# Ledger of designs, part 2: VH-VL binders against Rho GTPase-activating protein 11A (ARHGAP11A)

Target 1, 191 residues: Rho GTPase-activating protein 11A (ARHGAP11A), of Homo sapiens (Human) (q6p4f7r49to239)
Amino acid sequence: VPFNALPHSAVPEYGHIPSFLVDACTSLEDHIHTEGLFRKSGSVIRLKALKNKVDHGEGCLSSAPPCDIAGLLKQFFRELPEPILPADLHEALLKAQQLGTEEKNKATLLLSCLLADHTVHVLRYFFNFLRNVSLRSSENKMDSSNLAVIFAPNLLQTSEGHEKMSSNTEKKLRLQAAVVQTLIDYASDIG

## First folded at step 10 (VH-VL; from g1 with heavy chain S103E, light chain S57R)

Design j4
Fold by OpenDDE, look of step 11:
Structure j4 (fold): chain C 191 residues (1-191), chain A 123 residues (1-123), chain B 111 residues (1-111)
Amino acid sequence: as target 1 above (191 residues)
Amino acid sequence: QVQLVQSGAEVKKPGASVKVSCKASGYTFTSYYIHWVRQAPGQGLEWIGYINPSGGDTYYNQKFKNRVTMTRDTSTSTAYMELSRLRSEDTAVYYCAREYYDESGYYDAFDIWGQGTTLTVSS
Amino acid sequence: DIQMTQSPSSLSASVGDRVTITCKASQSVDYEGDSYLNWYQQKPGKAPKLLIYAASRLQSGVPSRFSGSGSGTDFTLTISPVQAEDFATYYCQQSYDTPLTFGAGTKLELK
């Protein structure tokens, strides 16, 4: 299902956000202190069951374990028809990460201005959520760097993890993570 | 200290129903999934289904879907499995099991088992 | 359903030996870098006991002589050195898809 065809909810200060993201993030809000949140995918069988229920409009997230919801969020981004971060911006985003710190941040955020408005809204919402998670890193051990490593493949939908590792592949993965980390750290400035 | 204690052996006739109990102690009952597994005499292990911590969500093996009902009583820290329309093939030892949990997730591995409940179905 | 095939169905060993049991899944049980494969030990008249989860993670309290390895469809449980209390039946179990399924078991007997 195309991203724009999904059910959306109106969220104050953010705009129209996919309802699933709103429900999932809302459910996880009480669990952001959980150590290793998003690190593991939880139960695969329950992920499948939850996804099925969500696809049928059943309200099932409130009773699901946070690890399952977290896994479902990762899967949600990974299974989008196109990566939420458009492929045509990837090269520029990766190059931006090779600049000095100040220039890197400015360039990354400037590039985010090339995103469609609806994408900006979704990313702002989601990355602010991740930022909130990262702010609890003393408890959950998931700082923005850790979260970035986890979500970069899902948000950019890279196949590098399935390929034989090389020095170039490692560099690319590192740069991709850096992009996501920057977006988490400066979530409110996206777009 | 952490344990699951099941109800005693049952002898039933074909067509009857049985309800097995599984009482938890030594841990937070409402934090763990409970699974049920059976084992026919001299045979392997067969998974029946699971019930989530709140009791509001269950998943049954399709083989048992129309005959099995899993429930929980949080006030007594007890899980129940009811199997109806019993057949001779249902003769087995039935186990309740806790799904392993750590702060990072669930693994669908069973770290704590009940002692088992023997069900004999005979005419 | 995912079929779990264990090999061998039975084997004899002496105390001190190195024993290897294999488990093959009819399809991959890997998800996001983890293998959803567990190993249990069962003694007569007793409930199964968890030994290994996630293919290679040793359950707390289980002796280090037990180890698990593998990914995808092929998994191995190793006991080295075998002790007198290790003679039992061992089962692999996949948790990748419903229904959860077990291998037929491997009986380890004293030679």
Scores: ipSAE 0.785, ipTM 0.894, lowest interface PAE 0.6, mean pLDDT 93
Fold by OpenDDE, last read:
Formats: structure tokens, sequence, C-alpha cells
Structure j4 (fold): chain C 191 residues (1-191), chain A 123 residues (1-123), chain B 111 residues (1-111)
């Protein structure tokens, strides 16, 4: 199911955001200082249980461990029918990362203007959340770079995770992470 | 010392209920999931279910879903498992176990175990 | 349910030997690059003891002579060199899906 077909909540300053994202991010807000947030593996069986409850409209995230909620968030993006960062923008986004710092940022944000309005709202909401997490990196050890490495595969849905590591593959992964990092660092300027 | 101490052996008749206690010490009780596992004589291990740190969330093996109840008392750092409508097949050693987690995360691995509670169900 | 098959069911070894125990899952127990497979040791009359978690991570306090490997459906526990205190029953356990399930066990006996 596309994310636009999911239940949505009205969030001030962001617009209509999938309710799950709002609930998950809200639940994690009190735990953004947790060391290794999003890096730690969650319980798979609990993830499945949580997902089932969420699908049935049960409020269950407030009592779940942060790592489970984090895992559920990653899964949410990964299991979208299409990557939330559209595939047709991937090449351009990766190329943008090979520019100088200033040009890289400008180009990346310019490319984000090609996103659908609804996608922009969702990404702005989520990346602002990640930015908030990164701002606590002194405590949680999850700066924007670390978060980017974790979320790039989920947001871009790259299949290369199963490929044999080559220099070219490594470069691509690095560029993908760079895209996500840029979007985290400049979350408010997306779209 | 981190440990789980369980209640003593139980002898019950078929149809009866049993409630096993598991007292935790040496660690923050409200930070860890508790799982229950049983082992019939000379047999392997069978997972019963888990209860979350707050006690507000449980998950039971479907095999026991209608017969098992897990609870926690934070004031005494004690977890409980109640099994009702006992059958001869319920004869086993019952273990409570703490679910381990570290910097790598959760893998539903059990690092601390109670000493076990022997339940004998016989007519 | 995911079925866990251990082999062999029993084996004999001498102190100093290298021992390998295999565990096969009926389905893959991998998730996001991790294998949700744990190994336990159990001695008679005692509770199981965690040896390995996530297929290859050695539990704190467990001797380095224990090691785990594998992914997907096939996993291996290796003990080398076997010590006198290692004669026990070993179980694998998957945590990928409910219900959590254990292998039938492998009994390591002194030759």
Amino acid sequence: as target 1 above (191 residues)
Amino acid sequence: QVQLVQSGAEVKKPGASVKVSCKASGYTFTSYYIHWVRQAPGQGLEWIGYINPSGGDTYYNQKFKNRVTMTRDTSTSTAYMELSRLRSEDTAVYYCAREYYDESGYYDAFDIWGQGTTLTVSS
Amino acid sequence: DIQMTQSPSSLSASVGDRVTITCKASQSVDYEGDSYLNWYQQKPGKAPKLLIYAASRLQSGVPSRFSGSGSGTDFTLTISPVQAEDFATYYCQQSYDTPLTFGAGTKLELK
C-alpha cells in the first residue's frame, strides 16, 4: 500500500503525515538521547507483533522499546511499494553528492523540489525528526552521517545490499548515504 | 549478582492451576523482558511466551494462549506465570529467563535463567 | 512454526578435540543482515546457559573456544578445544518468528 493510502494525521507546519510516522516519531521523542538509536537491532518477533497491532489501529508504541520502534520505522520505509525517494531521481542525487560542498547541498535540495508535494511534507517531517536525533549525537552517538548510513538503504530501497562488495558498490553506498545526510542536515529546506 | 529465583516444586492434579514466581535481583527489573520456557522430562525446550518490562504487554505461544497468564510485580521485582487447566503433558520444569540486550540490540536471547520450577501433573 | 533440526543428536569426543554441531532452520532466520539464532548449553539438572547470540556473537563470560557461524538456514556451533566441563547438551534457538523454537538438542559425551 502506498503511503498516501495510509491513515494520515494533520501535523502543524508539516501537513498531512502518515499517522504511523507521527506516532512512531512522537514515541521516540523521549528517547532520542538513547545511544545507538536506529543502530541497535530490534526484536523481530516484537516488530511483527507491533506491526500487526498498528495495522489494526491499536496503540502500542508507547510501551515498546525504542529500538523496536526504530526498527519498525526502518521497516516502514523499506516496505513501501516504491522508495520514498523516487528511483528516477537517484542518479541525479548521487551525482549531486560528487560536487563541492556548497554545490552539493544546493543541487540536492533543488532535486528535492522535483518531489511530489505530499512526499516533500513526509520527508520534511521525518528528516527533521532525524535531525533532532542527530543534534543529540554527543549522547546517542548518532550523528547525521551515522543515521544516513542506516536509512539510505531503506529510503532508496537499494538492492545492492546483497551484492558482493566492490569498490564501485562501496562508492555507490557512500553516495547514497551522502544524499540522506544532506537531507537530514537541511531537512527544513527540502522541497 | 544478577539472578532469577523461582518458586518451589509444584504437584497438581489435572484441571488445576499453578502459578510460578520468578524473583529478580541484581539488575533493573523494569528494563528487561521476561520469557518463560519449559522442558518436559528428557525432552527439549519449549517457549511459552514473554512479558514486557512494564507488564502491560504479553505474547503467548498459541499453544498456551488460552491457558497461560504472565504478570509482573514491579514493587517486588517478581514475574509470575500462571498455567490453568493443567494436563499431564504440562509436567515439566518451567524456567523464567531474562531477555538479553546490548549495544548490538535484541535477539531474543536469554542470558539469565531461573533455577527452574518442577511441575508434576498427575491424577 | 520454524523447525530447528540439530545434528548430530549425540556425539562423543575427547578433551582437546574439535567438535562441530549443526543447526538447520526450516526457514531463513535472517533479518536486516543479522541471523536470529542463539546457542545454549545445558547440563543435567541445570538451566540452559547462553553461549552464542545472533549466530556468531560470543556471550560475555563464555570461553573463546566456543564459536558460532552460519546464516540463513544453516548454522554451526564449534567447540575447540573441548574441555572436560563442556560435556553437556547444546541447543540452538531461533528468534525470527513466533513461536520461538529450539532444536532437539545435541548431547556431547565424553569418549
Scores: ipSAE 0.886, ipTM 0.957, lowest interface PAE 0.5, mean pLDDT 95
Fold by ESMFold2, fold request of step 13:
Structure j4 (fold): chain C 191 residues (1-191), chain A 123 residues (1-123), chain B 111 residues (1-111)
Amino acid sequence: as target 1 above (191 residues)
Amino acid sequence: QVQLVQSGAEVKKPGASVKVSCKASGYTFTSYYIHWVRQAPGQGLEWIGYINPSGGDTYYNQKFKNRVTMTRDTSTSTAYMELSRLRSEDTAVYYCAREYYDESGYYDAFDIWGQGTTLTVSS
Amino acid sequence: DIQMTQSPSSLSASVGDRVTITCKASQSVDYEGDSYLNWYQQKPGKAPKLLIYAASRLQSGVPSRFSGSGSGTDFTLTISPVQAEDFATYYCQQSYDTPLTFGAGTKLELK
């Protein structure tokens, strides 16, 4: 289901955000010190069980291990029928990252002004959460570069028909991570 | 020493219930999931389910869903498994096992096992 | 349920031999680049002991003569060289889907 059709919560400073995203991020903030948060695998059988409980409206996140919640959060973005970063902007975002240092950040943020207002609210909320995680990197070992590598495939998903590694594919993956890192580092400036 | 120590052997009649205890020591009880696995005489291993000791959340193999209850007492670091409406085919050794994890995450392998509790169900 | 088929059911070996035990899952047990396949040793009257997790990762304290390999549906436990203390039954276990399931076991007998 599209993210606009999901239940939403009103969040001060950010607006209306999908309730699952609020619940997951607030639960993870209680565990922000967890080493390898988002890098460590959660249990695949528990991820399936948690997803089923969340889909049936059960409050199950408060007792779940942080790595299981993190896995479910990654899955949330990966499984959206439309990527939260609109697919029609992906190529332009990648091209923006090929510019010079100051120009690439400005171009990336300027492209975020093309996003619908509701999408901007959700992205600001989520990327500010990731920025908060990165600010605790001395404890959790997850700086913005690490988080970007992890979240790029979840936010900028492409066809599964691109299975072979090539020099062009490797460059695309690096640029995708660079887009996400810029959005984390400049989360307050999105849109 | 990291260990799981289970309650002693039980003999029960069909229709009764049994509650097996599993006391943890040498590690933080609430940091690791506990699974229950059984082994019928001369047969392989069969998974029953798990419990998260920190919150008490459970998941049961559907084969046992209506007959099994898993609980824990964090003050004594003890997990429990109760099996009701016993049948002769429930005769087995019942193990509790600790779920292992490493720096890469969870793979639902069991690194520490209790010594086993023998259950005999006969008239 | 994922069926786990072990082969052979039993075998005999001499000390110093290389032994290979195969485990086949009825469907892939891979998730996001990891294989959810574990190996245990069980001696008579004792609880199982973890040898290998995630298909190829050696548990702490397990001798390096034990190794695991494979991915997808086909997995192998290798013991080389076999030692006298390796007499036991060996089980594979998948952890990809519930119910967690074990192979029927492979009994290793030393001559």
Scores: ipSAE 0.582, ipTM 0.811, lowest interface PAE 1.7, mean pLDDT 89
Fold by ESMFold2, fold request of step 13:
Structure j4 (fold): chain C 191 residues (1-191), chain A 123 residues (1-123), chain B 111 residues (1-111)
Amino acid sequence: as target 1 above (191 residues)
Amino acid sequence: QVQLVQSGAEVKKPGASVKVSCKASGYTFTSYYIHWVRQAPGQGLEWIGYINPSGGDTYYNQKFKNRVTMTRDTSTSTAYMELSRLRSEDTAVYYCAREYYDESGYYDAFDIWGQGTTLTVSS
Amino acid sequence: DIQMTQSPSSLSASVGDRVTITCKASQSVDYEGDSYLNWYQQKPGKAPKLLIYAASRLQSGVPSRFSGSGSGTDFTLTISPVQAEDFATYYCQQSYDTPLTFGAGTKLELK
């Protein structure tokens, strides 16, 4: 199901955001000091159970361990029918990261102006949350580069099937992480 | 000293219910999931389910779903497992166990076990 | 349900020996690069004791003579050198899917 068909909550300064995303991010903010928040594995059996409860509209996140919520959040983006960052922008975003230092950030943010308004609001909400996590990296050990490596495969997935690891594949993965890191570091400038 | 101390042995007739307690000490009770596992005489281990002491949410092995209830009392740091409609096949030692985690995450291993509660179901 | 097959069911060894115990899952227990396979030791009349988690991670307080290896469906617990206190029954346990399941056990006996 597309993200605009999900239940939404009104969030001051951000607008209408999927309720799951608000609930997950709000719950994680209470535990933002947790070491390795998005790096640590959640329980595989609990992730499956939590997903089932969330899919049936059950309130279950307030008592779940932070790493379980974090795992569910990663899975949420990975399992969207269409990526939250539109697939037709992926190559342009990667090419923007090959520019010079100031140009790459500006080009990436300018490409975000092509996004629909609702998508911009959701991305600003989520990436500001990740930025807040990164600002606590002295406690949680999760800076923006760490978070970018973790979230890039969940946000910039390819459906081209199995490919051999090569120099080009490694460069693509590095560029994907760089896109995500820029969006984290400049979250308030998205759109 | 981190430990789980369980209630004493029980003898029950078929059709009755039993409620086993598991008191935690030496650690923050609400920070760790509690699992229940049983072992029939001379047999291996069988998982029954888990409870999150923080919110009380549970998950049960489907084999037991309509006969088992897991609860907890955070004020006494005690988990409970109740098994109803007992059968002779429920004769076993019942363990509570604490779910372990480390800096790499959760692997649903059990690092601290109660001493076990022997349940005998016979007429 | 994921079936866990341990081999051998019983094993005789002397103090100082190197012992290997295998555990085979009916399907892969790997998720995102981790193996959800744990090992326990149990002595008669006692609760199990965790030795190894995540296939190869040694639990705190467990001697380094215990080691675990493997991935996917095939896992091994190694004890080298075997000591007198190691004669016990050993269980593997998968934590990839519910119900959590254990192997039938491997009894390590003094020769």
Scores: ipSAE 0.485, ipTM 0.774, lowest interface PAE 2.3, mean pLDDT 88

Design j4
Fold by ESMFold2, last read:
Structure j4 (fold): chain C 191 residues (1-191), chain A 123 residues (1-123), chain B 111 residues (1-111)
Amino acid sequence: as target 1 above (191 residues)
Amino acid sequence: QVQLVQSGAEVKKPGASVKVSCKASGYTFTSYYIHWVRQAPGQGLEWIGYINPSGGDTYYNQKFKNRVTMTRDTSTSTAYMELSRLRSEDTAVYYCAREYYDESGYYDAFDIWGQGTTLTVSS
Amino acid sequence: DIQMTQSPSSLSASVGDRVTITCKASQSVDYEGDSYLNWYQQKPGKAPKLLIYAASRLQSGVPSRFSGSGSGTDFTLTISPVQAEDFATYYCQQSYDTPLTFGAGTKLELK
């Protein structure tokens, strides 16, 4: 289902956020020191079982391994019917990252001002969570660059699978990661 | 010395229950899922289910879902599998096995196995 | 359920031979670039021993004469060269879906 049709929780400072995101991020904050959080794969059979439980409102995340929760969170964004970052902005976001160092960050954040208010609230919540993870990189080994590489394909989904790797494909992947890294590093400035 | 040591052989009549123990040593018991697998005489391997020792959560092969119960005791680092309403077809060697993971994640392979517990069900 | 078909059911080999065992899944066992296919060796009266996980990754302590390959539905275990201690039964196992399922086994015997 679309993210605006999901159950929501009221979160102070952020507003109404999908309850799954609040539950997953809150659970992962208790394990923020986990080495390789988001990089290590969860169990594919357990991801399927967890997804079924959360779809039926069952409280299962607190006892699940952190890497399983992290995998479910990545899958959540990847499988939204409408990407949380609207697809019609993806090309502009990539072009913004081709500017100079200071200009690319400002342009990316200015493009975020085109997002609907609800989308901005959800993105600020999630990217502030990722920023918190990155601030613990000395323990978990997941800085904002690493997190950006992992989340870019989940947030800036390509409709086709990977073809042969080329310089154009590799450059696009780096630009997608740069977009996400900017959103992590400047999470409080989104919108 | 990473090891799973299982309880001894059992002989049961149809309709009875059996509870097999699996004691872990040499590693952090709550950090690894435990799976149960059986092997009938001269036959291949059949997966029964798993338990998360950390929280006690279980998942059972639907073939066994109303006859199997998996539990654990974290104070003794021991997993248990109980199979009820036994039939002659339940005659098999029952293994507990530790789920492996490496630096890149989980693949639900089993790196450490118990020695097996032979169950014979006959009238 | 995902059916795992192993071939052959048995084979004979001499020490020094190259042996190939195949495993076919009834549907793809790939997820996010990894193949969820594992290989075990089992000797009579003993528990299985993990050889290969994720189709091609060699478990610690397993000799490099064992190798795994394949993706999707078709997988291969290769033993080259076969040694005296390799005469055993070999099983593939998928870990993509529950129930986790094993192939019927391939018995490798001394010629």
Scores: ipSAE 0.538, ipTM 0.796, lowest interface PAE 2.0, mean pLDDT 88
Fold by OpenDDE, fold request of step 13:
Structure j4 (fold): chain C 191 residues (1-191), chain A 123 residues (1-123), chain B 111 residues (1-111)
Amino acid sequence: as target 1 above (191 residues)
Amino acid sequence: QVQLVQSGAEVKKPGASVKVSCKASGYTFTSYYIHWVRQAPGQGLEWIGYINPSGGDTYYNQKFKNRVTMTRDTSTSTAYMELSRLRSEDTAVYYCAREYYDESGYYDAFDIWGQGTTLTVSS
Amino acid sequence: DIQMTQSPSSLSASVGDRVTITCKASQSVDYEGDSYLNWYQQKPGKAPKLLIYAASRLQSGVPSRFSGSGSGTDFTLTISPVQAEDFATYYCQQSYDTPLTFGAGTKLELK
């Protein structure tokens, strides 16, 4: 299902956000202090079951373990028809990460202005959520860097396991993570 | 000591129902999924289904979907599995098992097992 | 359903030997870099005991002579060196898809 065809909810200050994203983040809000949130593996069979229920409009996230919800959230971005961070911006975003700190941040945020308005709203909502998670890193051990490493492949939809690891590949992965980290740290300034 | 203690052996007629109990101790009952697995005499293991920590969510193997009911009683830290419309083929040892998790996550692995409940279904 | 095929169905070994048991899944049980495959030991009249989870993670309290390896569809349980208490039946179990399924078991007997 295309991103825009999904059910959406009106969220104050953010706009129209996919309902699943809102529900998932809301459910995880009470578990934001959980150590290793998004790092721990969830149950695959429960992920499948949860996805099926969500697709049928059943409220099921409130009774699911945080790790399963987190897994479902990662899967959500990974399985979008197009990466939420558009492919045509990837090269520029990666190049931006090679600039000095101030220029890096400025360039990354300027590039985010090229995003569609709806995408900006969704990303602002989600990255603000991740930022909130990162602010609890003393408890959950998930700072913006850790979260970035986890979510970069899902948000950029990079090929997993299809590329042989090389120095160039490693560099690319680091830059991708840096993009996501920057967006987390400056979530409110996206778009 | 962490353990699951199941109810005693059952002998039932075809068409009857059985309800097996599984009492947990030594850990936070409401923090772990409980699975049920059975083993026919001299045979392998067959997964029946699971119930989540709160008892509000269950998933049954389709083979048993219309005959099995899993429940939990938080006040007594006890899980239950009821199997109805019993058949001779349901003769087996039934196990409750705790789903393991650690810092790495959930893998639907079962680290704590009950001692088993023998069910004999015969006319 | 995912079929789990263990081989051999039975084998004989002596104390001190190196034993290898294989488990093949009818389809991949990998998800996000993890293999959802577990190994159990069962002795007569007893419930199964978890040995390995996630293909290669040793369960706490299990001796280091047990090890698991593999990914995708092919997995291996290794016992080295075999001890007297290791003679039992071993099962693999996939947790990638419902229903959860077990292999038919491998009986390790004393030679």
Scores: ipSAE 0.887, ipTM 0.956, lowest interface PAE 0.5, mean pLDDT 95
Fold by OpenDDE, last read:
Structure j4 (fold): chain C 191 residues (1-191), chain A 123 residues (1-123), chain B 111 residues (1-111)
Amino acid sequence: as target 1 above (191 residues)
Amino acid sequence: QVQLVQSGAEVKKPGASVKVSCKASGYTFTSYYIHWVRQAPGQGLEWIGYINPSGGDTYYNQKFKNRVTMTRDTSTSTAYMELSRLRSEDTAVYYCAREYYDESGYYDAFDIWGQGTTLTVSS
Amino acid sequence: DIQMTQSPSSLSASVGDRVTITCKASQSVDYEGDSYLNWYQQKPGKAPKLLIYAASRLQSGVPSRFSGSGSGTDFTLTISPVQAEDFATYYCQQSYDTPLTFGAGTKLELK
């Protein structure tokens, strides 16, 4: 199901955001200091159970372990029919990462302006959340780079991780992560 | 020492109910899931279900067809498993087990086990 | 349900031997690069003891002579060298789907 077809909540300053994202991020808010947040594996059976409950409108994330919720968030993006970061922007986004730091940031953010308004709102909300997580990296050990490595495959829906690792593949993965990192670091400027 | 101590052996008749207790000590009880597993005499292990740290969320193996109820008492650090409408096939050793987690996460692995509670169901 | 098939059901070995126990799942138990497969040891009259989790992670306090490998549907527990205290029944357990299921067990006996 495309994210625009999911239940949405009105979030001040961000707009209409999928309710699941709001609930998940809100639930994790008190746990952003947790070491290894989003890196730790969650229970698959609980993920399945949580997903089922969410799909039926049952709000039960507050009682779930942070790592399970985190896992559910990753799964959410991964299982979208299309990557939340549109495939048609991937090449340009990756190229942007090969620019100098200032130009890279500017180009990446300019490219984000090509996103649909709704997508911008969702990404701004989510990346601001990740930025907040990254700001606690001294505690949780999850800086924007670490988070980017984790979320890049989910947000871009790339499968390079299952391919034979080559220098080119590795480079691509790094660039993908760089895209996500830039978006985390400049979350408020997306769109 | 981290441990789970279960209640004593039970002898029940078919149709009766049994409630097994599992008292935790040596760790933060409210931080870990508790699972229940049983083992019939000379048989393998069968998973019954789990209860989350708060006790507000449970998941039961459908095989038991709503005969199982898991609860927790945080004040006494005790988990309970009740099995109703007992059958002879329910004769087994019942274990409570703590679900392990570390820096790598959860894998629904059980690192701490109770000593087991023998249930005998006979007419 | 995911069926877990262990082989062999029983085997005999001597102290010092290398022993391999296999576990086959009826479907893949991998998720996001991890294998949700655990190994337990059980001695008569005792509760199971966790040996390996996530297919290859050695549980704290477990001797290094125990090792786990595999992914997808095929997993292996290796004991090398076997010690006198290792004669017991071993179980694999999947945690990919509910209900959690165990293999039927492999009894390791002294030759």
Scores: ipSAE 0.889, ipTM 0.956, lowest interface PAE 0.5, mean pLDDT 95
Fold by OpenDDE, look of step 10:
Structure j4 (fold): chain C 191 residues (1-191), chain A 123 residues (1-123), chain B 111 residues (1-111)
Amino acid sequence: as target 1 above (191 residues)
Amino acid sequence: QVQLVQSGAEVKKPGASVKVSCKASGYTFTSYYIHWVRQAPGQGLEWIGYINPSGGDTYYNQKFKNRVTMTRDTSTSTAYMELSRLRSEDTAVYYCAREYYDESGYYDAFDIWGQGTTLTVSS
Amino acid sequence: DIQMTQSPSSLSASVGDRVTITCKASQSVDYEGDSYLNWYQQKPGKAPKLLIYAASRLQSGVPSRFSGSGSGTDFTLTISPVQAEDFATYYCQQSYDTPLTFGAGTKLELK
């Protein structure tokens, strides 16, 4: 299901955000200090159960372990029909990461301006959340780099993760992570 | 020492109910899921269900869904499993088990087990 | 339900031997790069003891002579070298889907 077709909530300063995303991030807010947040594997059976409940509009996230909610968030982005970061921007985004620091940031943010308004809102909301998580890295050990490595495959939906690792594949993965890291670090400037 | 201590053996008639307790010590009780598993004499292991740390969420094997109730008492660090409408086939050793997690996450593996509670259902 | 098939059902070995137990799931138990398969040891009159989780991760306190491998549907528990205290029944368990299910067990006996 396209995320535009999902229930949305009005979030001040961000706009209309998928309700699940809002609920999940809100629930995790109290747990952003948790070591390894988003890195720890969740229970698959609980993940399935949570997903089913969410799909039926049941409020269940508040009682779920952070790692399960985190897993659900990753799954949410991965299971979108299209990657939240559009495929047509991937090449440009990756190339941008090969620029100098200042140019890299500028180029990445400029490319984000090509995103649909609704996508910008969602990404701004989510990446600001991740930024907040990263700001607690002294506690949770999840800086923007770590988070980027975790979320890049989910946000860009690359199938190469299952392929035999090559130098080229590794480079691509690094660049993808760099894209996500930049977006986390400059979340408020997206779009 | 981390341990789960279960209540003693039970002998019940068919149709009766049994409530097994599982007292935790040596760790933060409210941080771990508790699962229940049974083992019929000479047989393998059968998963019954789990209860989350707060006690507010349970999931039961459909086989037991209408007969099993899992609860927790945080004040006493005790988990309970009640099985109703007992039948001879319910004769088994019942185990409570702590769901393990570490830095890598949850895998629904059980690292700490109670010593087991023998339930005999006979007319 | 996911059926777990262990092979063999029983096995005789001597101390010092290398023993391999196989567990086959009726469907893949892999999720996001992890295999949700655990191994337990059970001795008579005792509760199961966790040996391996996530297919290959050794539980703390478990001797290194125990190892797990595999992915997807096929998994293996290896004991090498077998020690006197290792004669017991071993179970695999999948945690990919509910209900959680166990293999029927493999009894390791002294030859």
Scores: ipSAE 0.840, ipTM 0.928, lowest interface PAE 0.6, mean pLDDT 94

